# VHH binders against Flagellar brake protein YcgR (ycgR): the designs that were tried, part 51

Target 1, 263 residues: Flagellar brake protein YcgR (ycgR), of Thauera aminoaromatica (c4kar8)
Amino acid sequence: MAELSTPSPASPAPLDGGRGDELEKFTLRGARQILQLLQDLITHRGLITAHTGGGHSFMTAVLKVDEERGRVVLDPSPDPQANRRALAAPRLTCVTQLDGIRIQFPLVGLGEGQDKGRPALFAPLPAEMLRLQRREFYRLQVPLAHELSCLLKAEDLARKPVEVSARVIDIGAGGVAVVVPTGAAEFVIGGTLPACRLALPDGEPIELDLEVRNLNRQTQRNGTEQLRVGLRFAALPRAADTRIQRYIFKTERALNAKARGGL
Below, E stands for the ipSAE of ESMFold2; O stands for the ipSAE of OpenDDE; V2 stands for 0.75 times the mean of E and O plus 0.25 times the DockQ between their complexes.

## First folded at step 1 (VHH)

Design yc3 (from yc1 with R98T L99Y Y100R S101F T102G W103S G104P P105L; framework vhh_7yz9_2; at its last look DockQ between E and O 0.10; V2 from the best seeds 0.00; counts 0 for: pae O 12.9 > 2, placed apart)
Fold by OpenDDE, look of step 3:
Structure yc3 (fold): chain B 263 residues (1-263), chain A 118 residues (1-118)
Amino acid sequence: as target 1 above (263 residues)
Amino acid sequence: QWQLVESGGGLVQAGGSLRLSCTASGFTVDDYYMGWYRQTAGNEREWVAFITSEGSTTYADSVKGRFTISRDNAKNTVYLQMNSLKPEDTAVYYCAATYRFGSPLDYWGQGTPVTVSS
């Protein structure tokens, strides 16, 4: 009887492509608030997915808050390679949930040491923590089978207009993350890509303007380098918004049904 | 092309001061944490200082009280003022930018050497 390893719940991906200004509304910066939220995570023994970049992550937990030293203590990964990646990363993106609320926070200045004779990771207290109460910031990981694409109107290194067909890897109400071959186009954070076309399964492509919000070079398992581009919907017509929301909802429902052993 | 370019490194006597600069091109640093790392020969890279998008700063214990990190978003530049330099501060200093949201997205400079002579 092959123990069907229950697929480890897909580690929650960090939020990409949102308006910085929109996220600010949900950002906690108060020292007391941050401490309280970290303490709540400790109390609830919340599992945290720590993202180190390049598509890598590991599971951790906040073990302790050292207020005197102004640092957080994390449970190291049982995988030494994951810990090495964490220590080498300029930032750790921690994602978790508490009482159904998504929590995301960056840690910088990661170090290793011992806490009470046990190996631990240390970082200064986060300067900010995101508490996302609304489904509005939910990002759906797009199933590969859906083959969502976005035609990007960009420029190459010579500032020549180019069209790049990008695979959509996640989608939310506020934007999309796409992957493009390295060197396919030049992207500038804060730049606008006008008159792009988002292809959804349910009809004609949606024409929309996109704003570049983040860029991440990723190395695939096969050694191929790709560029992940986080894109915000700069101007989304109401009809398009409705279609996007419908797609997200329908897909989420289907994924949940499948996870429950439904067809 | 997205890049960080460090400058300001060099030779200085113990007790002296240097100011490092790091300028970003190809992207704006408004939503980026900016930081400095240093690496000595044969050792791993260690973080020195970070500054958030909102201007909050963090420092390694080894440089607290001596180093000051600051940023000028209009110039797309981060600075590291290094005072009371010690021979132990001798290293190649690297600038880093990391996007404050989402998956880690990091840019690194090529580094600038700092040598503190006794």
Scores: ipSAE 0.278, ipTM 0.699, lowest interface PAE 1.9, mean pLDDT 85
Fold by ESMFold2-Fast, scan of step 1:
Structure yc3 (fold): chain B 263 residues (1-263), chain A 118 residues (1-118)
Amino acid sequence: as target 1 above (263 residues)
Amino acid sequence: QWQLVESGGGLVQAGGSLRLSCTASGFTVDDYYMGWYRQTAGNEREWVAFITSEGSTTYADSVKGRFTISRDNAKNTVYLQMNSLKPEDTAVYYCAATYRFGSPLDYWGQGTPVTVSS
């Protein structure tokens, strides 16, 4: 996976980095589904955070869907500079929530005009919309004290099998990120690592197939090079999925309790 | 390090052509919108061309009809074909990648200089 930023369901921040084809099953492309979801946002008066890039965003809402012209009408920002940035951007990323479900969609080709004599922004209907449960995008930062590891079945420079014990730095429903010393093994983006073993604190290691999604080389303060590898769960049994979710839930709860201290 | 590496810049005569390429490493571009931006000394970066993950393209008015953006996901690369170059196209050209559901301008390359002589 690309470098991740995985906010809470209520967070206005968009997803940073890709989860590859994992998000395809949560992506709506049917015209009727898109129209219905936009109408739901109107009905529930959903507030939308529209990101224009460079850390800039503004609050908006869908005012109406113009099916005849194939476009959405949006509430402009009271800040003229925010509107100017939006109109100058090739793309907006819109982030909102409906009943605990995260909704994101791009808008390309933003324009300005008037709706019933009032200023408005408009854009063509989005070609795709993401509709995502918390479970599908949350990543737990693994405490160092847990010493969580994944035994990777990989290849060396000569394509010989090698086993590498990698430290798990984050984990979610869709995969893990691990760190290994640079040169410990060769990783190819899109490649599959079969029969790897994920060690959780309780019980036997989980055997699973992992797909390499991203690679990030990091230099530590002591001069040691490390490789961060994003790995997707290719498929896993319900029992394994349940164990991973249970670990995430328990660890998050314990971290929240520790942060509060003696409350 | 995740990286975007631009190449193909250089010196060219007005009316000439250049092809820029941008190769991603450390992530796959399949789910990313890709763009080309340019910057002259003392000015902010300006958007030039943009391609969605589905292959739809948009262009700034200043380059429309002269520049073409394309992508090759198998090579993890995006291209900018620049035709009918003008001295005012002189700039450092930057590749940017943004996750299709992410923040615009998530990832930037280091830039490649293009100089168009009259």
Scores: ipSAE 0.153, ipTM 0.542, lowest interface PAE 4.3, mean pLDDT 82
Fold by ESMFold2, look of step 3:
Structure yc3 (fold): chain B 263 residues (1-263), chain A 118 residues (1-118)
Amino acid sequence: as target 1 above (263 residues)
Amino acid sequence: QWQLVESGGGLVQAGGSLRLSCTASGFTVDDYYMGWYRQTAGNEREWVAFITSEGSTTYADSVKGRFTISRDNAKNTVYLQMNSLKPEDTAVYYCAATYRFGSPLDYWGQGTPVTVSS
């Protein structure tokens, strides 16, 4: 019997704007490169998540490029409210993948109209497109059972050293996200936490310097306050990178095998 | 020549579940986006869910987390699993096929009534 279609995962979120310096080398700005990537999306019928702000998004696709007018043509949503939000948004952030490569681009000036008698959305060609290899964007969601932790060498309000054991919630080639109780330490965006220790399963903890990239307060269902801290690896040695990539690969394979019934 | 036939509708208590089926004849569903719409008396049809030819899904906000669309191309069939039903879900449910999200429907079923009582 043929397999049932698997439901799609949650809509992919745009990359944080605070990563702009590290992402510049992956940003395409040439008109020819942009046109070719858009054409590749059309040819492969690539599905796009278009983010309209406020946590809202809708599924779309590039239908064609109108080269005479310098515009991209998008498939409208069947939800009229999603289309209204898209037309009202100052910026539409489009996220998709092509052959494992993540593609992200902004559209501004979105308009509604008709293309050969069929409804369509129109926008000028994007001025830039981000193109990332999987390694450059992938974040493994760490299973709770792994109890992955990172010992942070931070400071309290009085600038005195404190050590905070933080649970790692995701990990990628460029960094980790952790959670700590609110008030456990003072974190400053752009600040460096030297000589932290990342504990992976099997083997000794990895010593590395971390840079604070973002901070988000979170309230759990039970009302408990936590702080999500986004941390970048500073000057990651090859040995540490290898161990992190090995952990990610092994964990991802185990999760994929479970999802396919233990394959 | 072509046909979409819905089944699985009926009467159910609030909080209950139903599974709708839609089977195609005269064409194969493989290359189509398949979807569900619903309509209450005196109102326009309202989009509920789509599943693309490659299996990606999208849902109206009013049904997210409660409804699941799926497809079985070998049986030429699409399903709508409806959980945690509310009286507001009472409608005639229609199956549809199309090549894109914002296009007029290429194929359209006769509908199956669903009534959710309190």
Scores: ipSAE 0.468, ipTM 0.819, lowest interface PAE 2.0, mean pLDDT 85
OpenDDE, second read of step 2: ipSAE 0.000; ipTM 0.216
ESMFold2 (binder alone), look of step 3: mean pLDDT 81; pTM 0.816
ESMFold2, look of step 8: ipSAE 0.353; ipTM 0.744
ESMFold2 (binder alone), look of step 8: mean pLDDT 82; pTM 0.820
OpenDDE, look of step 8: ipSAE 0.000; ipTM 0.244

Design yc4 (from yc1 with A97T R98Q L99W Y100S S101G T102L W103Y G104P P105T; framework vhh_7yz9_2)
Fold by OpenDDE, second read of step 3:
Structure yc4 (fold): chain B 263 residues (1-263), chain A 118 residues (1-118)
Amino acid sequence: as target 1 above (263 residues)
Amino acid sequence: QWQLVESGGGLVQAGGSLRLSCTASGFTVDDYYMGWYRQTAGNEREWVAFITSEGSTTYADSVKGRFTISRDNAKNTVYLQMNSLKPEDTAVYYCATQWSGLYPTDYWGQGTPVTVSS
C-alpha cells in the first residue's frame, strides 16, 4: 500500500515580479538589434532628449554609429553648459521615439571630440535599448497659456462636414487629446479625421490626419460638460514629428523647472 | 524624486463612502493631470478618473455620478471621493501622473486597497 504523498500546494508567486518582467520584454540587448535601432534613429533624424541628471537635459541626435570602434556619435548641444554637464554625468539617459514608439537607452563613458571636423559627443554603444511598443505614450499636459488648438475636420449628426476648433489638453508623440463642446460633431472610435490642423506656438499649423481612439465626457469646474477626444496621429510628416518633439521637450523642461521652484 | 502616496483605503459596506488621498512630492500636481486607477487581482489596471491642470474632470462610465476627483493645490494632494460604493468597486486604487523624461511610463503610488462588502 504505497502512501501517495500529496504534493504540497505551491506558494503563490510574490506580486512584485510583474513590473520588472514587463519591462524586460521590451528591452533589446542584442548587438544587431541595437545597431539596427540606432541606424533607424539616424535615418529618421530622430530628436533625442538626453538627460544628464539633476533635472537637466538637452536635445541631441545620433549622427553616426561607428561599428568598428563600437561607439555612437551624438550631436552636441549648442549650449556649452549642457555639454559640460553631459560629460560630467556618470550616465546619459537618452529618450526618443520612432514611429510612435518610445525608445530609451543609457550611454556611459561620454567623451567629446570631432567627427569630420565638427564637434561631436562620443559614447560606447549602449548595452541595452528599451523599445516600448505600447502606444500608451507619455502625454504632456499642455499649459493653458500655450493655447494649443486643433482644427478638426469632422461630421455632424447629419453627416455634414463641420470644422471644430478644439483645445489641446495633452500631447504626445503618438497623438493629442482635445476638448470639444458637446454636440459640436460626431466622433466614432476608429474613425479618421483627415486634413486636420494642429497649432503649435512655434509656427504654422501642422496638417495631419487623426484617428479617434477615445471618447470621454468631461465635466468642467463650472459644471459645463465637454467631450474629451483622444486622437492618434494617423499620418505625421517627419518635420511635424520633430516640431512636436521639440515642443514637448521645451515645455517639459519648463514645467519641471517650475515644479522644482526654479521659476 | 517624484513620489505619490495614496491613503484612505479600507473596508466599507455597499452603499458606503470613502475618500482617497494622493499626496505628491517632487512636483506640483496642478502642472499635470492626475489620475486614479484601480486594479483587481488578475486583471489589468483600469483608469477611474483624472483631473487636468485646468481642473477639468473625466470619469469612467462605471463610476460616473458616484465618484468625484478633486485637487488641493496647497496640499499638493489629489482626492477621490467615492460614494455609493459597490462590491465591484473592490480593488487596489492607484494614483498616477505622467513623466516623459527618465521613466518610460507613468508615476504610480503604491496603491491603497478598497474593499466593498455586500
Scores: ipSAE 0.009, ipTM 0.258, lowest interface PAE 8.1, mean pLDDT 83
Fold by ESMFold2-Fast, scan of step 1:
Structure yc4 (fold): chain B 263 residues (1-263), chain A 118 residues (1-118)
Amino acid sequence: as target 1 above (263 residues)
Amino acid sequence: QWQLVESGGGLVQAGGSLRLSCTASGFTVDDYYMGWYRQTAGNEREWVAFITSEGSTTYADSVKGRFTISRDNAKNTVYLQMNSLKPEDTAVYYCATQWSGLYPTDYWGQGTPVTVSS
């Protein structure tokens, strides 16, 4: 564990580009580069998870960059409560991906109004954006058609053992993010879940130990709320690591081939 | 400007207690996860304790049962009560904020040194 260049397994995620020396080289501060990256998010219809604080987030997207007024226009949530949390927040932390590269940026001074007669959220252009080139931070968004699931060995509020089948929404070299039904189990950051079973499309389920890293109640663009749990591979056998990497590689190649096949 | 300012560090003998405070200015802590980290020379920062916006707490095994994290949103402050201190607890202690445990640390304090004798 001490060998890892990242914080302890019980630690929260690493420093952002504005406050960590190791991420400074991935931080964009040029106005031209920031504008181009925001335009790329529009072009690729990138979905953004906007964190409003307190373990709350909502799904949004950049609708427009207004260079004359120096601001970005965001799609509001269909959930009025999520929009109220966003407007009350001192800042939003926006996270997305382009071609497997993690993009993260802050928005400060969020306001509400209309764009072409439709409700919109506005914020000044960010002064910095993190474009994280490192493959270790790559997360494959799992296609819904794969029906990837992980059977979690957890406890309820009464400390009784429960098994929860959770949908895997993203997967990377270091872990998975899953969606769990509301009230199905209690999760504690830093808690360990032994002998969980990850079901990949090909072969037998993989038995593995998971550590709870993150908990987030996310409001979807359809207005529904779900609990997203970030889980770290606490100890991963070589054979399991190989199978997971193979799945990620094959799925990414297939998705890229489909995108290019239209032309 | 957004700042976190730590206070309460110092010299204490083994078995003693210290209470660290971290006060935010330029923003409110209400919706943030708040954490304490510590660092010794030549080592990476080690997570110590975490408190969610709702008040749920989590501790590193090395400090569980001895340290207590708490928050006072009205004072824009988070605390770390350190009891039964050991020489191994000697470090610079840092306060940190983040939107959630899912994402990177947003802001760091400057740090406050703690030295435990014996």
Scores: ipSAE 0.000, ipTM 0.142, lowest interface PAE 13.8, mean pLDDT 78

Design yc5 (from yc1 with R98P Y100S S101Y T102K W103T G104F P105G D106E; framework vhh_7yz9_2)
Fold by ESMFold2-Fast, scan of step 1:
Structure yc5 (fold): chain B 263 residues (1-263), chain A 118 residues (1-118)
Amino acid sequence: as target 1 above (263 residues)
Amino acid sequence: QWQLVESGGGLVQAGGSLRLSCTASGFTVDDYYMGWYRQTAGNEREWVAFITSEGSTTYADSVKGRFTISRDNAKNTVYLQMNSLKPEDTAVYYCAAPLSYKTFGEYWGQGTPVTVSS
């Protein structure tokens, strides 16, 4: 699976990357947004995997938000050793999900105390929280200026091998949508196109196998018809998956920066 | 590649002050949670203070009101100003870069000893 090279929304493993520039658009830093998200975790009884370092983690939950003291109250582990590791750690990395959306945040300055007469862990409100949309459903609309293309290895209407350069109109973790000239090639849903080449900016084309998932004929406002083909990544090397995700996040970040101001 | 180097520890009388410095090399401190821990012989490492990438600070109850953590991003350095020192503050002090939620990992300095005489 294409997503095996990175944690899925349901994965308990922390998202591991560089300085995190690519994730900035998904990062919440507003106090009210953070408070609302923590309250959503309480309301939905979201289970949290808290990573304490060294391959250790435990299951917890947010019991309440203490706005007056500026802290969260967490359910301690039934394992005393897990609680000792957590208290000694420089931080916890907390991972959870709401409606398939990955939520990740750090807690630092963890302390121990009581809530309503029962043991509890306390930490200051996180200064940032990641709220990452479900990877499998996110699709970046590719800017025309990027001239993204995919060379498809297909068959024509006479079942002869043909190579078609298709324009990539959207891209996500699981695949791409392309447009091809009507009649350039024959596509069947469920069919595999081997050894296609995806051309991203700033590098060599990525060789990959694509599975046809859907077909749609669209009439443009100017009367021109095009065939839109939805293609799933059948298998992706880790390096290819990383490069595709980097392109998606970098492009979205640039588009959001343009929306917030002009250069 | 990444390294944290602490300095500023030493011997001081009760009621005195010290300023610890932690200089990062191989990375910039701007985007990371930075903190101070301390450890006495036979005890687990105890957190002292944290500062977020945005400059918000948090302190352990044992040092609140006496210690101040700050950062100078231009010098790639984090400081711990320790005032009204007590014999109980005697420990080896460690700088830590817990990193942001975006990465799972941490970096520690080698520690700087602080001795507070009665």
Scores: ipSAE 0.000, ipTM 0.312, lowest interface PAE 10.9, mean pLDDT 77

Design yc6 (from yc1 with A97R R98V L99T T102G G104P P105S; framework vhh_7yz9_2)
Fold by ESMFold2-Fast, scan of step 1:
Structure yc6 (fold): chain B 263 residues (1-263), chain A 118 residues (1-118)
Amino acid sequence: as target 1 above (263 residues)
Amino acid sequence: QWQLVESGGGLVQAGGSLRLSCTASGFTVDDYYMGWYRQTAGNEREWVAFITSEGSTTYADSVKGRFTISRDNAKNTVYLQMNSLKPEDTAVYYCARVTYSGWPSDYWGQGTPVTVSS
């Protein structure tokens, strides 16, 4: 069984970049893009959680970007132990969020000194920065009452074509997770399921190609075993993307309204 | 997919020199911060030196003035020139690509051991 964890946008927990080839398209490596993003953090007074390893972190902010020397100036922690841990760390993982955009970047070679007579931390500009909009990594848990389904075009054990109606358990901008009975079809990670049909409320099913990304066996409360299949949208027409995003938005707002109604 | 292969370690007497090499495949070293780290038994890995995508270098206080990090982008290789070696430099040396997470799991090499005798 694979473990899948996508932190919420509000979570300061870092994403594991060492295993994140799928996040490559959201990673900035251009010097101009990095400088612009750091300047945006200064302009919007972005608060940064800096992880120093060993379960330790502290709050900081970018005070200045020194383009000529290729360095950032950071606000030190009021806790001197936190600053000592940061200076001793082999790397810092910095996580922040501005207006629904998650930003994550490494800092190495941290030093301390003064900036215009005030204590400061200095680090070289990061070589890369991850920039994710909430919609790029958010997954909506589909309410059971919605009875969302996806008709999968797959193969059985004998490699014969089969159609499986699978219940959609979560959905995001990049794909869906579905559950199927164990043995209903064979799935291969990296395999493509062509011409599948996603049934959303208020309209005709959306025809789309899905790529199998992960497989996880789970036991239901009644003891029945099901296969959970993670599926990526391989090619998503703009109209389909709009309908999916509209469904996610409406459902999330309805769920938030129900939660607030409890108060 | 991503690979780093370190080489050049060995046994050397105090005051001697070694040059470590780190060859990358699956990515281009000049696009990333590349660093050298070392680890002794029972301790966390400590950073030794790194080189930015723009070629700027920085060093840990323990090695400053003795070690030099460089790259050869045409060979997709990063080097660590170690001079005036001390017994305290005895460690396994690792090459790393610095990613947005700051915690390389796939981008560490296998390491190359360096032993400095007195």
Scores: ipSAE 0.012, ipTM 0.410, lowest interface PAE 8.4, mean pLDDT 80
Fold by OpenDDE, second read of step 3:
Structure yc6 (fold): chain B 263 residues (1-263), chain A 118 residues (1-118)
Amino acid sequence: as target 1 above (263 residues)
Amino acid sequence: QWQLVESGGGLVQAGGSLRLSCTASGFTVDDYYMGWYRQTAGNEREWVAFITSEGSTTYADSVKGRFTISRDNAKNTVYLQMNSLKPEDTAVYYCARVTYSGWPSDYWGQGTPVTVSS
């Protein structure tokens, strides 16, 4: 009777972050620190991606910290199946960000119930929370079919205002990377591009301010030079942030489904 | 250009009151979370209060019951009413437009100094 060693659920690939020692520097284990960070998440109503394993995830939020009971209250998924997966999972890996800082924390012992008459998920407070100082924004590679664009309000060499339509190549909660023709505008790292417009597939463009964070010249295979511009969301309305997060989540889900042969 | 301009700081005696104002230009304050922060010399900037786009308010424990954040959309201004001021409230107070994704913000005013004397 060969004991079928149940394949250990593939530990989410360690974020290519630095050696284990470096992660310790960013790990919060203090109860007060954890509570504060959770409160910050509540305050910001930050969307959390909760990974249940097997490539499944759902969007949630921390609704409340119950210090008396030592538990966190999460927003359940509108998908009953996602909630079932969450409840069945030995561990949730929660991923979010605050101010461009990636936050990751495990939740174990998930249960369902009601908070003030509303369905909720409950878990004991996390024992640790990882707060990566490095703006390692998970960036979704934007499918070409989505044709995301960003209208950049920039200046040319003469400091004349110009509008540049840029293709979005990747997007995260903290910003976008775009490609522009070389010479289309002058970009300065640390510079702010005000009143730009990000076009998502699901509705009207989002007006936002962008900060230039990175500039990389790229030569295409055809010999054409392009400028890749890394842009941080400098300020977002809540509704805009929610839309962006929803887009990312939806797209990731679709890509994963496709990768699994489901589409 | 988006701008925040704080005003209303000054010298006040302990137990006194001040009202800070933050006037925004280039954007509407009700579209965003707006917050007040304070900073003392040599310390990190700490959040004091914020108001959501929906009008919900949150306060740091240190100022709960004493400070009130409010907003006048017609004036495009955020206020911080500070009552029962203490010497430990002495700081430069900054107004910020807060993003949904986190604290503090990339958009700050110049700050307004508040000094509470014993």
Scores: ipSAE 0.000, ipTM 0.239, lowest interface PAE 13.1, mean pLDDT 83

